# VHH binders against FYVE, RhoGEF and PH domain-containing protein tag-77 (tag-77), part 26

Target 1, 198 residues: FYVE, RhoGEF and PH domain-containing protein tag-77 (tag-77), of Caenorhabditis elegans (x5lx76r375to572)
Amino acid sequence: KLHYAAVEFLKVQNNYVQYLKEMAVLYPEYMERFGKRVGRDLLASHNGHENVVLQIKKIMVQILPIHEMLLKEIDKVCSNWDSRYPNMSKTIGTFADFLKCCQPFLDNKADFLNKLLQLRNEDKEFDEATYMFETEVFKRGKKGAVIQQLDQVHQNFMRYKLLMLRYSEYLIDDCDEKEKAQEAIQKLENVTQAVNQK
Below, E stands for the ipSAE of ESMFold2; O stands for the ipSAE of OpenDDE; V2 stands for 0.75 times the mean of E and O plus 0.25 times the DockQ between their complexes.

## First folded at step 21 (VHH; framework vhh_7zox_3)

Design x05 (from u06 with K64E; at its last look DockQ between E and O 0.50; V2 from the best seeds 0.00; counts 0 for: pae E 5.5 > 2, grease 24.7 > 24.2)
Fold by ESMFold2, look of step 21:
Structure x05 (fold): chain B 198 residues (1-198), chain A 119 residues (1-119)
Amino acid sequence: as target 1 above (198 residues)
Amino acid sequence: DVQLVESGGGLVQPGGSLRLSCVASGFTFSDYAMGWVRQAPGKGLEWVSDIHYGGDTYYADSVEGRFAISRDNAKNTLYLQMNRLKPEDTAVYYCATGWYPWEDTFDYAGQGTQVTVSS
């Protein structure tokens, strides 16, 4: 059903905005509080560089407002939804170019992964604090979730095209919304090619 | 249309091996994480493994060390090498567009291929 496909955008976007907040705000905050309890600065520089948690935060803070805005627009579409007049495609198409805001994270993902793994292996208090964050705060977290879910940034970026393809499958042929859906899909394809070439 | 077609299932003895294949079409295969989920008789879906766009692989605890996921982007094909099979591995295995652990879900899946591990 078309309505379920449209609502899927809202569910996916809600989850992603939550993830961005968890990594940009809650994780650094948790590490600071845990560190104070044990008399350590768990976010101190590592190997002459800013702590990887803070490096990730800086990028996520730039991504988050764009996705909060998209969430608000998707929520408006879903809240006013009428399957006789489907209208998700314009919202997704308008935001497609902004979705490349993930590029700085993707450029650094391998480095972030390596640094997180190294810190967790070398600093037992950092590892314990991260584990507690993963199991107490992170949605559906388990040991290792912070590292494994770093790919969520790329997966979410690519996912909008799949969501549009499913949504388009339920649209009536030869309607204005189907044409707009194909335009949005093409725009998403162009943006993903530009990002993935880097 | 997005299509995923699994093959390679069958009946095998405990300790044996099988290699599953999944041919994909209707999307740019190389850009997406792909995975395997399974459904044992009378049970819900269980995530098995996925492989991400950069080649990183992840496994459920129950299969780690025994199963190996891989992909051939030129052939739009996903593979699952299943070694040291146990009766508990008996299930219908589905190829999926990926696993989203924060949602406990995926976007697309195929029709599935039956794997039966029995003496």
Scores: ipSAE 0.447, ipTM 0.752, lowest interface PAE 2.7, mean pLDDT 88
Fold by OpenDDE, look of step 21:
Structure x05 (fold): chain B 198 residues (1-198), chain A 119 residues (1-119)
Amino acid sequence: as target 1 above (198 residues)
Amino acid sequence: DVQLVESGGGLVQPGGSLRLSCVASGFTFSDYAMGWVRQAPGKGLEWVSDIHYGGDTYYADSVEGRFAISRDNAKNTLYLQMNRLKPEDTAVYYCATGWYPWEDTFDYAGQGTQVTVSS
């Protein structure tokens, strides 16, 4: 169970990095290609403001490398895993200090959602392009998948603490890793509290 | 340890109503999106509803307009008001952390409460 919990970090982080890439790279590029095809810049400024897709991109591009770095570290830990000497806590605990990079996104998430919804409502071609992206790239055939993706980024930000809680539950009470896990959990708690209070 | 304890399930006739409750402990309840999932006999887990950060609510198409999710952070309690119940709503309902739709999973869930809709 402990090994499973450790490997779960790898799985989750892989998915999270993919989510970030989808918003940072795939969605904007798709919209650009679609726009070229129809002879319109779908990423043009809207109502005097920078296109929301580009706003999201700017933030996602900043946090993506940090999460990719974590992915590499988690992968190293899992690849060399020894259940007799569990050692995930140090990696997660260290990363907790970098999670604040997500603050700009979290602070603006609601605004991004609203702007995206508004743009889709006001621009039919943009809506259509986004829908096609949702169905062709996300392959879920559900309108609103892009918006849901933004929520998933937030949810996965919060997920680290839950994963660490589960990881900690499988550790022996008197082991050094248990203490380190508790420290990591506390760091994550501090970060999440700071974010949620804003 | 993280715990989620569901209650409020039971037997109701079609068209009836139930209100499920879930008490959470072992984590900062207010920090997380919470939701309900259900499992009908012989079927897999189905996402029902989530309440996300800031109080935004989401529903599966099958329950939209009939179910209402809410939370009381002061009581660490999640609720699901189920109205106009149908036989196809029969399932074990689980309180869970927010659903991950891209992964079809959740991090934690309770033991569940049985909901049976039958004439």
Scores: ipSAE 0.686, ipTM 0.857, lowest interface PAE 0.7, mean pLDDT 93
ESMFold2 (binder alone), look of step 21: mean pLDDT 81; pTM 0.821
ESMFold2, look of step 22: ipSAE 0.183; ipTM 0.581
ESMFold2 (binder alone), look of step 22: mean pLDDT 83; pTM 0.841
OpenDDE, look of step 22: ipSAE 0.536; ipTM 0.775

Design x06 (from u06 with H52R; at its last look DockQ between E and O 0.74; V2 from the best seeds 0.00; counts 0 for: pae E 4.0 > 2)
Fold by OpenDDE, look of step 21:
Structure x06 (fold): chain B 198 residues (1-198), chain A 119 residues (1-119)
Amino acid sequence: as target 1 above (198 residues)
Amino acid sequence: DVQLVESGGGLVQPGGSLRLSCVASGFTFSDYAMGWVRQAPGKGLEWVSDIRYGGDTYYADSVKGRFAISRDNAKNTLYLQMNRLKPEDTAVYYCATGWYPWEDTFDYAGQGTQVTVSS
């Protein structure tokens, strides 16, 4: 069970990095290409403000490299895993200090959601392009997948603590890793509480 | 340890109502989006409802307008008010932390409570 818990970090992080790439790279690029095909800039400023897709992109581009780095570290841990000497806690605990990079996104997530909804309602061509992205690129099979993705990014931010809680449950009480896990959990708790209070 | 304990399930007639409760422990309940999923006999897990960050509520199309999700953070309790129940609502209902639709999974869930809608 402990090994499975460790490998779960890898699986989750792989998915998370993919989610971030989708928002940072795939969606904006798709909209740009779509716009070129139809002879319209779909990422143009709207109502005097920068296009929300580009706003999201700017934030996600900053988050993505940090999470890719974590993915590499988790992969190293899992590739060299020894259940006699579990060692995921240090990696996650160290990463906890970098999770603050997600703060700008979390602070603005609600605004991004509202802006996306508004833009889709006011611009039919933008809505259509986004829908095609959701169905043809995302392949999520439903309208609103892009909006849902923003929530997924938030959930995955919070997910680290839950994963560590599960990981810790499978550790023996008197091992060094148990203590390190508790420290990591505490760091994650501090970060998540700080974010949620805003 | 993280625990989620569901209650409130039972047998009801079509058109009836039930209120499910879920008591959470072992984590900071107020920090997390919470939701309900269900599993009908012979079927896979189905997402039912979430109460997400900021208090926003979301529902599956199959239950929209009939179910209402709420939470009491002071009591670490999640609720699901189910009205106008239908036979197709028959399932084991699970309280869950964050649902991930692209992964078709959740982080934690309880043991579930049985809801049976039958005449």
Scores: ipSAE 0.804, ipTM 0.906, lowest interface PAE 0.6, mean pLDDT 94
Fold by ESMFold2, look of step 21:
Structure x06 (fold): chain B 198 residues (1-198), chain A 119 residues (1-119)
Amino acid sequence: as target 1 above (198 residues)
Amino acid sequence: DVQLVESGGGLVQPGGSLRLSCVASGFTFSDYAMGWVRQAPGKGLEWVSDIRYGGDTYYADSVKGRFAISRDNAKNTLYLQMNRLKPEDTAVYYCATGWYPWEDTFDYAGQGTQVTVSS
């Protein structure tokens, strides 16, 4: 039970780091390669502003290193796991404040959505390249997956509280790790309230 | 301690309606995407519908136009209005929190409520 709950952190974090790389690295690279084949710069400025894919990339590049570091620490916890001395709570608690790094993306999500929809409607080659990225890179990819999955940033930010609640449920009621888990959960609650406030 | 309690299931004839409810506790309900999944006899879990942060709703093709998901954050309650029910809708319906459609998974589910559509 407890070991499976700890490994769930690793699975979730691996998946999220993969998503961040998809948006920060793979999508821009795919658009560049597709553009080369069709003789166009699909990442060129649009309406006098930097292309939305590059705007998303710049924010995701700031988010990604923090989550890669968290992934490495979670991996260490899982690789050295000893159920007699469970120790995930400190790692999650230490990173809680850094999870606010998603705020610039959340502040711009509506604008990114609008710009992506507009560009896909107005630029046939951009739309086709994005569709092929969605179907060749994203698992369970379909038309619109890039846009629909922008929600991942907020949902993942909120997910750490649920993962900690599950982990805590498998801990003995009076152990030090249970107390640290409750402290980490409270810290995550405070951070999410700060990010979600109007 | 996260708790999800479904209710509102029952036996109905084809073409009938049911309204499922799910009361949630142990987490800040309004912060999370919520969803419904179902398991027909002898089958795996099937995603039915979800409502995401910000209020957007999504439905499986098999239920579009017949089912409506909603939530009342003040009551920590998720709803599924099920209309024009068919025998193939027969299943245990589970309320889920932390629904992640890109992974076809969720963090928590309740004990479920049985829906049976039979003549």
Scores: ipSAE 0.336, ipTM 0.688, lowest interface PAE 3.9, mean pLDDT 87
ESMFold2 (binder alone), look of step 21: mean pLDDT 83; pTM 0.842
ESMFold2, look of step 22: ipSAE 0.316; ipTM 0.671
ESMFold2 (binder alone), look of step 22: mean pLDDT 83; pTM 0.848
OpenDDE, look of step 22: ipSAE 0.622; ipTM 0.825

## First folded at step 22 (VHH; framework vhh_7zox_3)

Design y01 (from x06 with K64E; at its last fold request DockQ between E and O 0.71; V2 from the best seeds 0.00; counts 0 for: pae E 3.2 > 2, grease 24.8 > 24.2)
Fold by OpenDDE, fold request of step 26:
Structure y01 (fold): chain B 198 residues (1-198), chain A 119 residues (1-119)
Amino acid sequence: as target 1 above (198 residues)
Amino acid sequence: DVQLVESGGGLVQPGGSLRLSCVASGFTFSDYAMGWVRQAPGKGLEWVSDIRYGGDTYYADSVEGRFAISRDNAKNTLYLQMNRLKPEDTAVYYCATGWYPWEDTFDYAGQGTQVTVSS
C-alpha cells in the first residue's frame, strides 16, 4: 500500500505536467496554426486586451518547469523505492516551498475563465477553433474541455496535500518518515491557506 | 486520517425525495471540491455531482434538475438533495473529494449509503 501511494505521486505528477503542457504549448500552438490556415490571427488582442490564451500561456510557461522538476524527483524516488526506507516526504516537503509559483494562476483563474467564455461567445471562429482543439486534439471529447482543464490545474494544486495525507496513513506510527510527512502536510496546508486568503 | 461518513440513504418510492449528508474530517474541508458518486448494481462508478471552487455546482446529465448539491463548511458537511427519484437512481452513494474528470477518479470517498428507489 505504501509503495502504491508512492507510485500514485508519479502518476498524478505525470498527468499534471501534461495538463500544464497542454495549456502552455498545445492549445496556443493549435490556435496559431488554425489561424494561419484560415488567414486570421485568432490570438490577436481582443477588446483592447491581450488575448486570454496568451495570458494563460504566459502563466503556465512559468509554472511548468517547476512541476517538471518535481516529476523528475518523484520518478527518482519511485525508481529507487525501498519500503523499508520510505522517503517521499522530503521531496514533497521541499516542493511545497515552490508551489507559490502557482499563485498568479490561481489569482487570475476566474478572469481567465470569463475572458475565454466571452471570447468564444464573441468570436465564432475562435470558438470553432477551440472546439476543434477540444474534440480532435485534446481528445477529451467535450465542449468546454479547455475551461475544465484550468479547473484541473487548480485541483491538482490542491491535490498534493491529499496525496500526502494518504501516504502518511500507510506509514508506521512514530517513524521518521511519518514525522517528515506531517511536516510536508503542514507546509502544503500553509501554502493553500496563503493562496486562499488572496 | 481522512474520513467521510455518509448518511440519509434508504428506501423510497419513485417520485420521492431523499437528502444525503456527509461529514468530513481529517482535512480542511472548506478548501476542497467535494462531490458525490454512485454505483448501481452491476454497473461501474458514476460521477453524480460536485461542488467546486467558487461554489460552482456541477451535475451529471442524468440527475440535472433533480439533484442539488450543497455544503456547510462550518459543519464540515456535504449534502445531496435528491428529488423526483427514479428506479435508475438506485445505487450506493458515496461522498467523495472532487472528481477528476480526466482520470475518472477521486482521492477519498466514504463507505457509502444505500439508496433504493422502488415501488
Scores: ipSAE 0.906, ipTM 0.952, lowest interface PAE 0.5, mean pLDDT 95
Fold by ESMFold2, fold request of step 26:
Structure y01 (fold): chain B 198 residues (1-198), chain A 119 residues (1-119)
Amino acid sequence: as target 1 above (198 residues)
Amino acid sequence: DVQLVESGGGLVQPGGSLRLSCVASGFTFSDYAMGWVRQAPGKGLEWVSDIRYGGDTYYADSVEGRFAISRDNAKNTLYLQMNRLKPEDTAVYYCATGWYPWEDTFDYAGQGTQVTVSS
């Protein structure tokens, strides 16, 4: 049903905003506090470059406010929902071009993964702190979650088109919202092609 | 519309092998993580394996070393090679648009194909 498909946007966006906060805010803070308890700077530079946790943070803090704004707009659509006047497509279509904000993370994802693996192998206290973060702070955390979920940025970026396709399937063919849904889907296709081909 | 159609299930004895296939349509298959989930009789969904954008593969502990996920993007087809099958592998196997561990769910799934491992 159309209402269920609209609510799915809210669920997905809530979860993604939580993930962005976990990586942009909670993880660096946890590493700092753990480091102070053990007399180490776990966020110190590595191989002449800023620590990977801080590199990830810098990119995520640019992504997070865009997705917080999108969450707010999706929440407004769902809170005022009336199936006689469906209106999710404009919100998604308006944000489609802004979703490219993930590009800097995607460009560096392989490097971030390798640097995290290297630090966890080489630095016992970094590894212990990351493990504790994974199990105590990630709501769904388990060993290896930080590394396994780096793909979440790309996977979430691709999800908006799938969510729009499902939402569009439940719209009647003769409504303005169906046309706006197809426009949003086309914008998402164009944006995802540009991002994935780089 | 988005469609996922599984095939290749059947009855097999313990120690045997099966290869599941899933043909996808209605979306750009190569851009998405894809996965297999299963539901044993009377149980909830259990993630089995997924293959990410870029080709990395992941497996549940219960099947690692026995199952192999793969994809052919030119044919819009996802595969699961299942070897050394055990009775506990008996389930309906669903092809899905990935498994999102942070949500314990997927966006689309097919109708499923039955795998029965019995003496």
Scores: ipSAE 0.402, ipTM 0.731, lowest interface PAE 3.2, mean pLDDT 87
ESMFold2, look of step 22: ipSAE 0.366; ipTM 0.702
ESMFold2 (binder alone), look of step 22: mean pLDDT 82; pTM 0.839
OpenDDE, look of step 22: ipSAE 0.602; ipTM 0.817
ESMFold2, look of step 24: ipSAE 0.361; ipTM 0.702
ESMFold2 (binder alone), look of step 24: mean pLDDT 83; pTM 0.848
OpenDDE, look of step 24: ipSAE 0.664; ipTM 0.849
ESMFold2, fold request of step 26: ipSAE 0.344, 0.380; ipTM 0.709, 0.721
ESMFold2 (binder alone), fold request of step 26: mean pLDDT 83, 83, 82; pTM 0.844, 0.844, 0.845
OpenDDE, fold request of step 26: ipSAE 0.740, 0.623; ipTM 0.895, 0.838

Design y02 (from x05 with H52R Y108H; at its last look DockQ between E and O 0.69; V2 from the best seeds 0.00; counts 0 for: pae E 5.6 > 2)
Fold by OpenDDE, look of step 22:
Parts: C-alpha cells; structure tokens; sequence
Structure y02 (fold): chain B 198 residues (1-198), chain A 119 residues (1-119)
C-alpha cells in the first residue's frame, strides 16, 4: 500500500505535467495551425487585449518547468523505492516552497475563464478550433473541456496535501518518514493558506 | 484521516426530489473541489457534479437543469439537490473530494447513500 501511494504521486504528476504542456504549447500551436488553414489569426488580440490563449501560455510556461523538475525527482524516488526506507516526504516537502509559482495563474483564473467563454461565443472559428483541440488533443470528446479544466492548476496544487495525507496513513507511527511526512503536510498547509488568501 | 459521510438518500417516486448531504472531516474542506459521483447497478462510476474552489459548478449532461450542487464551508458540508428524479437516477451516490476528469477519478469518497427512484 505504501508503495502504491508513492507511485500515485508519479501518476498524478505525469498527468499534470501533460496538461501543462497541452496548455502552454500544444493548444497555442494548434490554434496557430488551424488559423493558417482557414486564413485567420485566431490568436489575434481581442477587444483590445492580448489573446487569452497567449495570456495563459505566458503563465503556464513558468509553471511547467518547476513541475517537470518535480516529476523527475518523484520518478527517482519511485525508481529507487525501498519499503524499509520510504523516502517521498523530503521531495514533496522541498517542492512545497515552489508551489507559489502557481499564484499568478490562480489570481487570473476567473478572468481567463471569462475571456475564453466570451471569445468562444463571439468567434465561431475560434470555438470550432478549440472544440477540435478538445477532441483531438485533450481527447475528452466534449465541448468545454479547455474551460472546465482550467481548475486543474488549483486542484493539483491542493492535491499534494491529500496525497501526503494518504501516504502518511500507511507509515508506522514511530518511523522517521512519518515525522517528515507530517512536516511536509504542514508546509503544504502553510503554502496553501498563503495562496488561497488571495 | 479524511472522512466523508453521505446522507439523505432514500426511495422516491419519479418526479420527486431528494437532497443529499455530505459531511467532511480530516482536511480543510473549503480549500478543495468537491463532487458527487454515482454507481448504478451493473454500471461503472459516473460523474454527476462538482463544485470547484471559488464556487464554479459543473454538471453531467444527464442531470443538468435538474440537480444543484452547493457547499457550506462553515459546516464542512456538501449538498446535492436532486429535482425531477428519474428511474435512471437510481444509484449509490458518493461524496468525493475533487473530481479529476483527466483521470476519471477522485482522491477520497464516502461509503455512499442509496437513491432509488421507482413508482
């Protein structure tokens, strides 16, 4: 169970990094390619402001490298796993300090949501392109996935604490890792409080 | 430990209403997205609704316009108001911490509450 919990970190982090890549790189590129095919710039400024897709990109490109680094570290821990000496807490605890990188996105999430909704409603070609991206790349098969999944940043931000709580439950009470896990959880809690206050 | 305890299920006639409640403990409830999933007999888990941090709500197409999700952070309680119930809504309903559509899963769920819609 403990090993399973550790591997869960890896799975979650892989999926999240993939999402960040999709939003930072694949979605903008898809829109650019689609625009070229239809003879329009779908990433052009809208209502006198930079296109929201590009606004999101600018923030995601800053978040992505940090989470890729974490992915690498989690993978190392899992690859060298010894149940006699569990060692996930240090990695997560250290990473907790970097979660503040998500704050710019979280601060603007509501605005991004509104801008995307508006743009999809006002520009049918943009809407169609986004829909095709949702089905071809996101592979959700549903319209609105790009908008609905904007919360992935916050959800995954908070998910680390839940994962650590579960991880800690499988540790024996008097082991060193249990103490480290509790420290990591507290650190995550502190960071969470700081970020969610805004 | 994370705990989720559902209540409010029961037997109701088609067209009737039920209100489910879920009391959460063991984590900072207000910080997390919460949701409802259900499992009908012989079927897999189906996402029903979730409420995100900040209050945004989302619904499955099958329940859109009939169900309403809400939360009371002061009470650590999640709600699901179910109106115009149909026989196909019959299922065990589970309260869950944030639904992750990209993984078709959740982190924690309760024991569930049975909802039966039958004439």
Amino acid sequence: as target 1 above (198 residues)
Amino acid sequence: DVQLVESGGGLVQPGGSLRLSCVASGFTFSDYAMGWVRQAPGKGLEWVSDIRYGGDTYYADSVEGRFAISRDNAKNTLYLQMNRLKPEDTAVYYCATGWYPWEDTFDHAGQGTQVTVSS
Scores: ipSAE 0.563, ipTM 0.793, lowest interface PAE 0.9, mean pLDDT 93
Fold by ESMFold2, look of step 22:
Structure y02 (fold): chain B 198 residues (1-198), chain A 119 residues (1-119)
Amino acid sequence: as target 1 above (198 residues)
Amino acid sequence: DVQLVESGGGLVQPGGSLRLSCVASGFTFSDYAMGWVRQAPGKGLEWVSDIRYGGDTYYADSVEGRFAISRDNAKNTLYLQMNRLKPEDTAVYYCATGWYPWEDTFDHAGQGTQVTVSS
């Protein structure tokens, strides 16, 4: 159970890094390809502002390096795993403060939602291209998945505490790793309070 | 530790209603999306509904308009009101925290409560 709990960090982090790449790279590229096919620039400025897809890309590209580094460190822990010497807590605790890199996205999420809804309502080629992206790239290929998955940034941010709680449940009481797990959980609690207090 | 305890299942005739409850402990309930998943006999898990951090609600097409998810953060309790029940709604219903409908995964689930819709 302890090893499976540790491996879950790797699974979650792989999935999240993939999501960041999907929104930062694949979605803009998809919109560009679709646009060329229909003779339109689907990423052009809208109502005097940079296109929302490009605004999202710029923030995701800033988040991505932190999460790629965390992925590498989690991968090292899992690749060298020995249940006699469990050691995930230091890695998570070390990265806890960096996880607030999500704050600029969270500050703008409502604006991104509004701009995406507006573009999809006003631009039928943008709407069709986004629908096709949702069905061909995201596992859940229903209309609205891009908008629904904007929640993923906040939800992933909160996941690390749940993952640490589960991991800690499988550690023996009164061991050094359990103390380190409690310290990492406290750091994560402090960071989540700071982010959620806005 | 994280605990989720479902209740409110039972036997009901088609067209009837049930209200499921899930009491949560061991985490800050109000910070997380919560959801209901179900498993019909011989089938895999199927997402039913979720309620997000900001209170937005989402439903599977098969239950939209018939089911209503809600939460009471002061009581650490998640609810599912199920109306106009059909035989195809027969399943074990699980409460889940950390449910991520975009990835078909969750971090924790309860033991489930049986809902049977039959004449």
Scores: ipSAE 0.193, ipTM 0.609, lowest interface PAE 5.6, mean pLDDT 86
ESMFold2 (binder alone), look of step 22: mean pLDDT 83; pTM 0.840

Design y03 (from x06 with A33G K64E; at its last look DockQ between E and O 0.54; V2 from the best seeds 0.00; counts 0 for: pae E 3.7 > 2)
Fold by OpenDDE, look of step 22:
Structure y03 (fold): chain B 198 residues (1-198), chain A 119 residues (1-119)
Amino acid sequence: as target 1 above (198 residues)
Amino acid sequence: DVQLVESGGGLVQPGGSLRLSCVASGFTFSDYGMGWVRQAPGKGLEWVSDIRYGGDTYYADSVEGRFAISRDNAKNTLYLQMNRLKPEDTAVYYCATGWYPWEDTFDYAGQGTQVTVSS
C-alpha cells in the first residue's frame, strides 16, 4: 500500500506535466497550424489584448520546468524505493516551497476563463479549432475541456496535500518518515492557505 | 482520515427529483474542488458534475440543465440537486474530491448512495 501510494505521486505528476505541456506548447501550436490552414491568425490579439491562449502559454511555460523537476525527483524516489525506508516526504516537502510559482496563474485563472469563453463564443473558427484540439489531442474531457481543465493548476496544486495524507496513512506512527510526512503536509498547508486567501 | 459520506439517494419515478448530500471530513473541504460521479449497473464510472474551488460549475451533457451542484463550505457539504430524473440516471452516485478525466479517477470518494429511477 505504501509503495502504491508512492507510485501514485509519479502517475499524478506525469499526467500533470503532460497537461502543462499541452497548454504551454501543443494548444498554441495547434491553433497556429489550424489558423494557417484556414488562412486566419487564430492567435491574433482580441479586443485590444494579447490572445488569451498566448497569455496562458506565458504563465504555463514558467510553471512547467518546476514541475518537470519534481517529476524527475519523484521518479528517482520511486525507482529506488525501499519499503523499509520510505523517502517521499522530503521530496514533496522541498517542492512545497516552489508551489508559489503557480500563483500568477491562479490569480488570473478567472480572467483566462472568461476570455476563452468569450473568444470561443465570438469566433467560430477559434471555437472549432479548439474543439478539434480537444478531441484530437487534449482528450481530457469532452467539448469544452480546455476551459473546464483550466482549474487543473489549482486542482493539482491542492492534490499534493491529499496524496501526502494518503501516503502518511500507510506509514508507521513512530517512524521518521511519518514525522517528515507531517512536516511536508504542514508546509503544503501553509502554502495553499497563502494562495487561497488571495 | 479523509471521509466522504453520501446521502439522499432513493427510489423515484421518472420526472421526479432528489437532492444528494455529501459530508466531508479529514481535510480542508473549502480548499478543494468537489464533484459527483456515478456508476450504473454494468457500466463504468461516469463523471456527472464538478464544482471547482472558484465556484465554477461543470456538468456532463447527459445531466446539463437538470442537475445542479452546490456546496456549503461552512458545513463541509456538497450537494447535487437532481431534477427531471430519467431511468438512465439510475446509478450509485459518489461524492469525490476531484475528477481527473485523463486518469478516469478521483482521489477520494465515498461509499456512494443509490439512486433508482423507475416507474
Scores: ipSAE 0.621, ipTM 0.819, lowest interface PAE 0.9, mean pLDDT 93
Fold by ESMFold2, look of step 22:
Structure y03 (fold): chain B 198 residues (1-198), chain A 119 residues (1-119)
Amino acid sequence: as target 1 above (198 residues)
Amino acid sequence: DVQLVESGGGLVQPGGSLRLSCVASGFTFSDYGMGWVRQAPGKGLEWVSDIRYGGDTYYADSVEGRFAISRDNAKNTLYLQMNRLKPEDTAVYYCATGWYPWEDTFDYAGQGTQVTVSS
């Protein structure tokens, strides 16, 4: 149970790092390749401003290294796991303040959503390329479409609290790790409140 | 302690309506996506509907147009209005929090409420 709860951090973090790479690297590359095949620059400036796909990329490449580092640390905890001496809480607690790296994306999310919707409505080839990316690379069906997945940044940020609550439920009361888990949960609560206030 | 308590299930005739409620505690309700999943007799879990952080709603094809999901963040309560019920809607309905559509999964679910649609 405790080990399964610890391994859930690794599964979640792997999935999120992959999502960040998909949006930061694979989506822009797909749009470039599709554009070349149809003789069009799908990432050209729109309304005198940088294309929204490139704006998203620039922010995601700032978020990605922090989450890659957290993934590495979670992987070390799981690889060296000993249920007699559980130790996930320190790693999560140490990284809690760094998780605020999502703030620039969240500040711009509504704008990104509007610009993506506008481009998909106004540019048939952009819309077709995005649909093809969704079906060939993303492979997440209707509820996993690119636009719907912009929420993943915020929801993943909030998810660490629930994962810590689950992990803490399996810890023995009155132990050092249980106290560290509660401290990490409180730190995550404070960080999420600060981010959500905007 | 994370708790999700469903209510509002029961026996209803085909074509009838029910309103399910789910009261949440032990976490900041407004921060998370919420959903309803169901388990028909002898079947696995089936996603029914979810409501995202920020209020956007989504439905399985089998219930779209008949069911309406909503939330009241001030009361930490999730709702499912179920109209024009059919026998195939018979199931235990579970409220879920930490709903992540990109993984088709959730972090917590309640113990469920039984809905039976029978003549």
Scores: ipSAE 0.355, ipTM 0.704, lowest interface PAE 3.7, mean pLDDT 86
ESMFold2 (binder alone), look of step 22: mean pLDDT 82; pTM 0.837

